VHH binders against Protein EXORDIUM-like 6 (EXL6). Designs and how they scored, part 19

Target 1, 305 residues: Protein EXORDIUM-like 6 (EXL6), of Arabidopsis thaliana (Mouse-ear cress) (q9m8t8)
Amino acid sequence: REPPSQIPNGTLDLSLLWYGQFTPTQKERVHDFIESLNFDAKEGLDPKVSAWWKVVESYQERFEVKDIYRQKKSNRTVAPRIKVKVVRSYVDEKMKYGKELTMGNGEKLVETAIGNMSKVVPVVLLSAQVRAHGVGFCDGTCQHNALAKIKGQKEPRRYIMVSNPEVECPGECAWPFHTADKGPRGMTYQPASGEVGADALVIQLATGLADLATNPDLTKSLFKSETTPYNDDVKKNHESSSMYIVDPATKCTRVFGSGAFPGFTGRIRVDPITGGAFNSHGINHLKFLIPSIWDPKTKSCWTPM
Below, E stands for the ipSAE of ESMFold2; O stands for the ipSAE of OpenDDE; V2 stands for 0.75 times the mean of E and O plus 0.25 times the DockQ between their complexes.

## First folded at step 8 (VHH; framework vhh_8pnl_2)

Design x1 (from x0 with T28R; at its last look DockQ between E and O 0.82; V2 from the best seeds 0.69)
Fold by ESMFold2, look of step 8:
Structure x1 (fold): chain B 305 residues (1-305), chain A 122 residues (1-122)
Amino acid sequence: as target 1 above (305 residues)
Amino acid sequence: QGQLVESGGGLVQPGGSLRLSCADAGFRFSRYVMAWYRQAPGKERELVAWITTGGETNYADFVKGRFTISRDNAKSTLYLQMNSLKPEDTAMYYCAAGYEVYLYSPDRFDYWGQGTRVTVSA
């Protein structure tokens, strides 16, 4: 722990619930991505997944956030580090609630992921076998960062839910690894892992973690963006002539590199061995394609490249 | 993946204690669900306890209160503290590891050690 003039470091403890059948690659990819968030070794190749995560961490060094943590004013600030750890990983291989999810049984899955843990973030991962359209996936939504009503809890619990889109809606939620259903077809790329579903899950999880870890309540209480977001999601902040940035990764998720526009990812790299697209490096020199995130310091979408 | 190596077995008197260790040279130890199993001569292998990456534990009914499973991720080592040992605890004890706990297939572990013998004399 650092001196009292800085915001304390923290952890983000995840409880994973894998609902349905997943390949070893899908599971390994998600675990490797999560570990890569904490991996900042000097030997690692740039751009790093952890550099992307540092943009998320930088949200905590804002003046407004300092007041929430009761930090005294200081001439210097240090962004806190947020360690991301998987503290539980369970598989419901039998799909207790079936392949056709409803809003109600979606919330039951969140309850299962929480278990008896009071300070865990539940992450529900839906396999390709699951028809998740009934819980709002595919029609403009490829991950959830939301609140669920949990039996026996005084407050709703925040959760992340992601869905492997390779069967139900690959053209909506697996771009750029699949041709888009609507809009410019654009160039497509191969997933660095070799599996569309594995790398799509990473993009969705990265988006959900970044949006959660920037804590919209903390941010929207004190922080306002100097730019007016165009995104429909921010228009849901029902009134105020001073709009602010909510869900900064969602605001930038279609952007993977500099110069992105509809149908074009922006500048990214292609692995010469696998042919897979990436914009960042993680543990063991693994390569990931991760979305961009709004950077309040530059007032633009931060791209790994 | 690394190799799981058990140690700490031996001969003890009834009521005695042993601490089993399981070391892993692999770099992904902190990601594993770790478990102890045992197999007495002529018996089927049975779960003793498991522990998740976050420290959640589960114990078989026959060992609750006497054994404690724990892990040290910095040393890549799993432990089983066994107290109040009984002759029926005599068995080969195995370390097992996997990435997830399967809710409906609890014996599904990817990696197994060679075992360490525990003998509780009559």
Scores: ipSAE 0.487, ipTM 0.717, lowest interface PAE 1.2, mean pLDDT 79
Fold by OpenDDE, look of step 8:
Structure x1 (fold): chain B 305 residues (1-305), chain A 122 residues (1-122)
Amino acid sequence: as target 1 above (305 residues)
Amino acid sequence: QGQLVESGGGLVQPGGSLRLSCADAGFRFSRYVMAWYRQAPGKERELVAWITTGGETNYADFVKGRFTISRDNAKSTLYLQMNSLKPEDTAMYYCAAGYEVYLYSPDRFDYWGQGTRVTVSA
């Protein structure tokens, strides 16, 4: 147990449900990305995916952690780390609820992802075979970070659902690997993995994870099992705080580097061998293109580059 | 691609205990859902137990609390503690690994060991 003077680290346990058929590259890419979130090896190349995740963690320091530990007001509180782990990965290849998802069926998928686990974040990934307009995808939405009421549970559960970027508004959800549906077409890049569906999926997952992890509700969830004092009034206060930004990654959609503007990603790198676009490194020197995160202090989208 | 190698099988008397091990030589052990299967002579291969990356366990009905599946990610090793063994537990026991659990294809794993023989006889 960490000394009482230290904020304990939290763990974000992800339960993945792959709904439909996915390529091995898609699955591997997602797992690689998730492992990269907490990969801080010195030998790693900069910029790092983990640095990006540290920005996400810093949201706790800005308002959540300060409110939780008000008794320590005199000391600068460092945001606790958020360790992210995949605790299980299930595949519904047959697509039990069909290829056209309704909101009701979507909730069932979330239930499936949760199973009997009380502390997991269900992540539902939809394959290219699935159409999820009925769940509210497209029209500016490529991923859902939302609450679902689960049968038998008193409190709603936070979940992430990601539509397939290749089929659900690809000009929006798979950009910059796909020509934009709206606005300036700009440049189209190649994915570092070689598969648009894989890298675009990671972008959307990253967006959802960042939005989820910066939500004050997560703090309560992360420390529920801990003996650390928690101020229940924090949630109420955060909503009124000028520093609280809802869905900071979503706010910075289509920004991947410095100097971004409509039709331009900003400064990103291209692998000279693969031709793949990236702005960060993960495990085993894997290259990723990850979204930006809003910085309320600078009032700008933070990018690794 | 991990090579799975089972060990710990042998001859035991009814009521005895064995601990099976499955070692993965690969570096992705922590990503695998792991499972034990068994195949008795003249019978089909059947699931004994499986364990997720997060340590969630499931057991076949015939286990009835006698077996415990566990894993050590640091050692890249899967275990099956078998207690109160019965003659009907006599089988070749196989280790299996996969990245995911297929909900409608529970026997679908990516990697299999060669098996270790367990014989329960008086």
Scores: ipSAE 0.817, ipTM 0.917, lowest interface PAE 0.4, mean pLDDT 88
ESMFold2 (binder alone), look of step 8: mean pLDDT 79; pTM 0.807

Design x2 (from x0 with A97R; at its last look DockQ between E and O 0.60; V2 from the best seeds 0.00; counts 0 for: pae E 13.6 > 2)
Fold by OpenDDE, look of step 8:
Structure x2 (fold): chain B 305 residues (1-305), chain A 122 residues (1-122)
Amino acid sequence: as target 1 above (305 residues)
Amino acid sequence: QGQLVESGGGLVQPGGSLRLSCADAGFTFSRYVMAWYRQAPGKERELVAWITTGGETNYADFVKGRFTISRDNAKSTLYLQMNSLKPEDTAMYYCARGYEVYLYSPDRFDYWGQGTRVTVSA
């Protein structure tokens, strides 16, 4: 256990629901990405997915985590770590609630993802067979980071729902692996995994995870088991301040490298062998293209590259 | 799919006031930068005001403190309070949304409503 004077590392337990049929590559890619979030081995190649995640973790500092928890002022300059792990992976290949999702069905999916687990973040991944326009996808939305009221629970639960980027506005949700639906067409890249659906899914999941993990509510949730009381007043103040950024990854949609502009990803790398585009490395030297994160100080999107 | 729906336009006398509303049926209203544009007959569409996700506001030079853009994320609604209206303000007013990253791009807003007509006449 970390010394009592320090905020312990938090754990983000994900419960994945795969709703519909997914390819092995899609599943593997998502799992590999999640494992890469905390993979910071020295032998790993730069830039790292884990470095990107550290930026996400740094948002805790921006919200003055030391003040959020009534702990003794420490000279700690580093934000607590957020360990991410999949604690459950459930597949509903038969799509119990059908292929056309309504808000009601969406909530049921979230419930299914939660199961009987009280501390998990449900992540609902929708397959290509699913049409999710009824729950607000498309029109610039590729993933949900929201609260759901769960029957039998007093407090709403934060969840992530990701639509299938190959079928739900692929020009937006699968960009840059798909021609843009709007604006400049720009350059189209190949996915590092070889599957557009897999890498695009990772982009959207990454976006959702970053948005979720940078939310002040998560901090409270991650450390709620601690004896140190949470300062609710600090939360309120931050929400009202110009420094509070909602969904910082979403704000940086379509930015994957420095110098990005409409129709251009910014500076990214292309694997000379596979032709796959990437901007970071994960476990086992896997190459990922991951989204940027808004920096409110510089008013720019931070990228690994 | 979400739709932006403008309302509140109409006929008003010079010096009068109107409040425009833009309802976003989208789930993620709070994620977008929102803007008001207007297009007068025979003129190009021009930016009136925009508001960031954080609530920061920006106005065109011609507004001169007469208009106020605001948003209610809980209602997924954008507003434009227009005071001291002038005949020159006669136009179709459009609601638009975009992302923060493109705020300084010519294509900063890429989703539009159908517009609401504002006519200022004696």
Scores: ipSAE 0.352, ipTM 0.697, lowest interface PAE 1.4, mean pLDDT 86
Fold by ESMFold2, look of step 8:
Structure x2 (fold): chain B 305 residues (1-305), chain A 122 residues (1-122)
Amino acid sequence: as target 1 above (305 residues)
Amino acid sequence: QGQLVESGGGLVQPGGSLRLSCADAGFTFSRYVMAWYRQAPGKERELVAWITTGGETNYADFVKGRFTISRDNAKSTLYLQMNSLKPEDTAMYYCARGYEVYLYSPDRFDYWGQGTRVTVSA
């Protein structure tokens, strides 16, 4: 049923739109996090950001196998590897559509991030200057993985939108780096980068990437490889996320380590020099706090620690 | 941006039916576990049913078989089809949402609508 020798080499091409003004730390953290997804070296400390990304990659295998036949058998083929690349970066510091976004302006930002590229994932990053409530942030939502209708295109386009929550809704979207607005008032921690907004953006982007990469509607066109062992006709029959794995990182909102419960992140570490909280290691010995990923096999959140 | 607004309540005779709706103006409706609760006069709120992001449902024993919870993610709307209504179903009915990771916690639903009244006249 399943090929024993798949060697997939897929690429997830991101087109970034930086809307508003960002600090150098905010830009660097996002880029460093993206590079850390691809950095799978044996040296360096565990847990690794790349190991977290391998969990996301493994869902392609599990989701397709389970959906086709609902089998318990393990897939002996290696899960498709996903290299994450930034293929374009566009900066709009002057905020062409102003600081108060509407859904319509949000779609125009997605169009700008796409430009004339047919096979990219647009990622819109909103600075702290932006009031993003008009595009759906801050009411229980800290990142978007959504569809936009693009002028002149036949099909809607999937996009990721993240907002620096440092000003507008830090208690909803920057926990644990800020006191939570709702639910148990757990402990707070310092961001490993020194900036609440920078590390919150990483959490939001990580969530959006994981939820997007497990979306079966996108696997055919976004993760091209030399071989495609999966039945494309079965993939076409999937509803995007409503029956099987639904947004596995979002399902684990506010879970950062083993033993998490409302008000407690779970097990995470604190850098003794900087005081920064983290649960993973990336490139250049950088430390990141990244979300957990729902594991349908264990019916629980897979945690970095 | 994200307010839960219930509708569809009213006065009905025993044995009748009602369909409750809960609209969520939020753009991430599909990412929440949704629930219906009810509160009769002088009583505590009690869970009626919940539905996960993936469509898995759970019903309280006292309403199982008579009520059906469903959701339409494209319309950002939660529904409760209530059949074979009884006088003890008279209550305020509330829409609620929460994160799926907390489904087995007592605090699993942390955001509530204002409610819609259902009165079964016998």
Scores: ipSAE 0.000, ipTM 0.271, lowest interface PAE 13.6, mean pLDDT 78
ESMFold2 (binder alone), look of step 8: mean pLDDT 81; pTM 0.820

Design x3 (from x0 with F27S T28I; at its last look DockQ between E and O 0.85; V2 from the best seeds 0.70)
Fold by OpenDDE, look of step 8:
Structure x3 (fold): chain B 305 residues (1-305), chain A 122 residues (1-122)
Amino acid sequence: as target 1 above (305 residues)
Amino acid sequence: QGQLVESGGGLVQPGGSLRLSCADAGSIFSRYVMAWYRQAPGKERELVAWITTGGETNYADFVKGRFTISRDNAKSTLYLQMNSLKPEDTAMYYCAAGYEVYLYSPDRFDYWGQGTRVTVSA
């Protein structure tokens, strides 16, 4: 048990399934991003990816949490930290279920990502070789944060599935690194990693993770072992309240900085050496372009910049 | 790029025990899936065990509970505790590291050590 003076931390264990062929840059970029979520070193450059993640964590403060999350000094309820860790990373290069995914095959991929692990969040990443129209991608959808029925399990499991942004509606899913399919074309930026597929993938993954982590159900899952009472009624109440927004990152799609409007990302930075666009820093001073998150208090999309 | 260095091999009697270590000089040990392989004289290299970043373990059928793979991320070290050793376990033991587990190519790892020799003889 953590000392009473410390806020309990939850852990989000990710099980990654790479379905198809990915470049080393894509894989590395995803891993680097995930590690950046909890990287809050003083030597790090601002703004930080971890600051973005703290906003995600703050959503938990909006829920009625018992005394265990109260700071002793202020009697203020503080949201616990969410540590994110990759517990496994599996690759299916042969694409066992083919290049054209059906809903049924998509579920099988989720099952594969879960394996025998009961507490993991499966994250299925689809390569450029895969077409996933059959599972509902495109038409405004670049990632899924959804529930899947898993064979042999009583309760459905939440998962994240990310389509390949280079091949699945790139004008939507790879923006701003790709020309928009609809609306003002605006300016196209270069990815900080040098690969559109890598940075766009991170954007979509970040969106999915934020949406997942801000879901009230996560609190229950993270602290289930500690017998922390979770009031299911809180979810219902929040859903009915104008203050709770489902999928807050998705709500802020295409906003990457202050002053954003259709066709314009908002204020972001460009690396003078690489020409890459970014709005945050992660581990080892890596530069990322990450999505915004809806702030219900300000009723606006929060951006690192 | 991680340099893997195995140690702990040696001569042991049947029924004896050894603990192998694999040290990674790199800084990203925690990102690796780690594995032990062995190669007996005149035989092909075979998987002994692997362990994911999250600590999930898998063993070859011949292990039968005799070996335990573990990792210490703080020390950037992989271990293989071998108990109840048999003459058939005589081999060069190799440490391997990779970023991912390939479902249909389980022998695909990115980095290999030079190996440590284990000899089980009466």
Scores: ipSAE 0.816, ipTM 0.916, lowest interface PAE 0.4, mean pLDDT 87
Fold by ESMFold2, look of step 8:
Structure x3 (fold): chain B 305 residues (1-305), chain A 122 residues (1-122)
Amino acid sequence: as target 1 above (305 residues)
Amino acid sequence: QGQLVESGGGLVQPGGSLRLSCADAGSIFSRYVMAWYRQAPGKERELVAWITTGGETNYADFVKGRFTISRDNAKSTLYLQMNSLKPEDTAMYYCAAGYEVYLYSPDRFDYWGQGTRVTVSA
């Protein structure tokens, strides 16, 4: 009999930096979403946030790049299981660099989130008080998955940056929880948390995490350790391939369910008690609205619902 | 949510050791940064140490390697092992918990215990 396949496991360690003033709901919502990624219980209602994360984990295998995860001495391919953990959460309520960030000061916030930790993904969260245009928000961009130069380090570091859009650009970056500035004036919905900013931050973070985790070149350093699932032969084959899809969650901006079109989220649910819109279930019976992921086979967005 | 209860204080001779514990009944420590603070009579409360969910630690300069902060997430318990105790370590010791480390407001924690007394004889 063939022995059971060894499933690769890894950890995606996040270091959060909250820049500016945030409500308790905004902080709790982000933490609860992150914990929900790991919530792999059989009980509870579908679709689950963790099921969405499994699509992200298996993106290359599911959609064309399965040889990256091939086990040595086996003809079988195994997608990684990625546990997402907040290993540090810093707060700068005093806004050391002020409310108007520059690209340079944005990079300094990333440095602060990294600290002395070589194996973290820094996540910078900007409060509604911050005018984030100076770091590239609200010009067609509602979240960053980008590279930053870090003082004293040779290699640039990948980071995620999100910004509460409630004040600066709610019509661009808080839809469907706010009327859209561009395109058809479509339906709006209430945020399941009760706060536009909290649920907008979750959408942005989910998008950034999915874009990060689906990039095999970026994730190879995040999973590299003494025991890495990475296969050098598969790496060489992948480097010669044109199959990689850049930022597949960002490519599905404003798509939250099947049948989406401009002005319509697609099929989603509304909580009959709170009135909040959602397309997934997390820990503690919490409900989340999370983004879709580009499916290159169908040339459309794979949706939670 | 979460009530912090310190224990393990007492009277100790100089050079002695104590281990403080802080339990959060029925809560999960998976998201808490945990900290120890102390307050001597007539003095302001000061940070002793904190430990993040990921195990990163920070110690006040006066600790000088004599104290070790640790946590047991399975038991929802924070510890402070205090060795080489000095009379100036005499204080009420408080545990604190929160989801975040406040970079420029270090006493900003969501939950505080009532304290446990440590007395190091002169």
Scores: ipSAE 0.485, ipTM 0.731, lowest interface PAE 1.3, mean pLDDT 81
ESMFold2 (binder alone), look of step 8: mean pLDDT 80; pTM 0.818

Design x4 (from x0 with Y104W; at its last look DockQ between E and O 0.67; V2 from the best seeds 0.00; counts 0 for: pae E 2.3 > 2)
Fold by OpenDDE, look of step 8:
Structure x4 (fold): chain B 305 residues (1-305), chain A 122 residues (1-122)
Amino acid sequence: as target 1 above (305 residues)
Amino acid sequence: QGQLVESGGGLVQPGGSLRLSCADAGFTFSRYVMAWYRQAPGKERELVAWITTGGETNYADFVKGRFTISRDNAKSTLYLQMNSLKPEDTAMYYCAAGYEVYLWSPDRFDYWGQGTRVTVSA
């Protein structure tokens, strides 16, 4: 039991479903990124992926439930930590539902990712073999943070689905590692991992995770076991308040550093050895390029750089 | 590359108990799905139990509640508590680790130990 003076941390349990064939680099990169979210060791290099995640966590302070997290001694509201972990990782290499996904089949994938687990966030990752136009990807959409109706469950379940950035509108979804389909032809960068599909996948996953974790509904989910009063009216109030932004990472798409403008990522770093672009560090000094997050206070996209 | 090392095997009487351990060296243990397999003389290797990174457990039908798979991520160790052992449980027991569970190839694991022998005899 956490000492009474500590705000309980929430846990985001991810259930991964890899739909199709993925490279070892893709899988490793995703796992490394996820572990980097809560990696804030002093020996780590700055800027950190975990600092980015702290910005995500800070959204909890903006909600009406912030009073729950008020420290008794300092009268300060402190957002609880959101610990992220992969609780399982399943692979459907045969692609049971085919290579062309429909909305119905997409929901089945979400069901598969959920299994019998009631508290997990299903994350469905689509391989390069999969086309998911039928699910609504492309046209500026590279990942879904949405609700799915699950058979046998009364309430819809929130899920993340990520299309393959190499095949599904790569000019949008794999930028800046791929030439943009629209707009100014800017500089393309090399991925730090050496694989466009791996680093682009991380960008989209990061976007989806940030959008999910900043959703007020997550607070209810994370603290369901606690006697914390959650008023459903908070959702209504959030919709009406300009202070609350839905999908803050999506809002800041294509911004990776300060000074970003159409066709330009903003200030990012390039590894002199690998030539890979990055703006943050994760576990084992791994370099990542991660998306920005809207800051409603500054009314700008926050970036590590 | 990481190495899986099993221990805890030995000779036990029917109805007895053993606790197997599998120590992982060189891996990020918490990332792996872990499993126990066994191979009896003259038989094929068969799955005994597996445990996800989140602690979800699955057992073969022959286990019937007699065995418990568990993991300690802090110690990077996998366990198999075996109770009510039968002569039919005599086998070499192997530890396996994988990053993922393949839905169509559930026996696919990336790493294997050398095994520990369990003999159940009166």
Scores: ipSAE 0.771, ipTM 0.897, lowest interface PAE 0.4, mean pLDDT 87
Fold by ESMFold2, look of step 8:
Structure x4 (fold): chain B 305 residues (1-305), chain A 122 residues (1-122)
Amino acid sequence: as target 1 above (305 residues)
Amino acid sequence: QGQLVESGGGLVQPGGSLRLSCADAGFTFSRYVMAWYRQAPGKERELVAWITTGGETNYADFVKGRFTISRDNAKSTLYLQMNSLKPEDTAMYYCAAGYEVYLWSPDRFDYWGQGTRVTVSA
C-alpha cells in the first residue's frame, strides 16, 4: 500500500489586542473557542468545533498548495492540521486613541498587536463602545480581514479586526441573538454563554479566522517548514489560476445549519440547561454557535449540523 | 494566595549573581503571562520583567542587560537570572501570573506569590 500524500502541518499564531472594556465572559469565551479549534478528542459530543476547523484545513488540499510542497498525485490525500495558538494577548482598557478610531489609528492598534513578532497574525477586538471608521462595521460587514502597512516592514501584514456589536448594530452583527434590522426578522435565540456580545464575538472571530486561513496568500507562512521543500516559483506563477473562494465563511453569512434561508438559521440546537443556541461542541463541554463555510466541492455552505 | 512560590533570594555582594525561581504549586502554568515585580522598603512595587506564553519578553530600563527572564513550561517554573547586582536592587521580589498584559495597568495580574528577599550589601 502506498503512503498518502501529505501536506505539512502548520501553525496560526495569534496576537490579540483587546481595545476597550470587556467582561470576563467575553474574554474567556474567545479563548475557549480558540482552544476548541485544536480539541479533537475521541470522547465528547459531535459535531465538534475542531470538525468545523477541519473544513478550513481541507482548503489546503487545493492544487496550488500541493504544487508548493511538490506532492505527488495520489488517490489518498491527507489534509494538514493548522494549530491555532494565542501567543500574546494585550489589553488597552483606557483606549489610547479614544472611542472613535480612524483607519490610521486602527492600523496603529494592529502595529501594537504585532509588536516585535514577525510571524503573528494580529487580532484586534473592539469593545461595544468603540467605533471604527472606514472599515464598514455596521454598514455591510461585521468582521474585517485586511492588509495594513506596518512601519518598518516592506510587506503589508494581514490582520483580523472584530467588534462587539451589542450596542451599535446588534441586529446586523449579533443575529440570531438579537432581532434582525432588515429583511425577515426571524426567530431570536439566547447565547450559550449568557452574553450576546461574547457569542457574537465568537461568530465574528470564527468568520475572520476561516476567511484568513483559507486565503492562499498565507500558505507560505502557515505551512513553510525547514524539513519540507518549498517552491516559491510555482506559487508565484499559479496565483492567477487558483480555485480560490474569496472569504468562504463570509460567503455563508447568517447560515448556521442545514436548510437555512433568510430569517431561519438552519438546523441548530438549544442547550436544555442554559437555554442557549449552539451547533458545535468545544473544550470543557462548552457549546458554540459558529458560522458555516462555503465548500467548493459541494458548491454550498458546509454546516455543522 | 500562595499558589506561586518564589525561591532563590538571599544576601549577595555588589557585582554578584542570583537566580530567582517561581514554581507553580496549584494551577496550570503554561497558559499565563508571567512577571517579576520588586518592592524596596518604603517604595512602590515596580515591574522588573514579563514573559508571554510565546516567549516575548519586556524589561524595565533599570534592569536591561543585567537580568534575564525565562520560563520552563514543562517544569512549570519561571526564572529571573540577575547578574551585576547593585545595592539598589535590594528588594522583595514577587512572581505574578495572568492571562493578559494590561498596557496601562501593569500591576493587574490574577495571581501573586508571597515574595523572596534579595539583599545586596556593601
Scores: ipSAE 0.373, ipTM 0.698, lowest interface PAE 2.3, mean pLDDT 82
ESMFold2 (binder alone), look of step 8: mean pLDDT 78; pTM 0.803

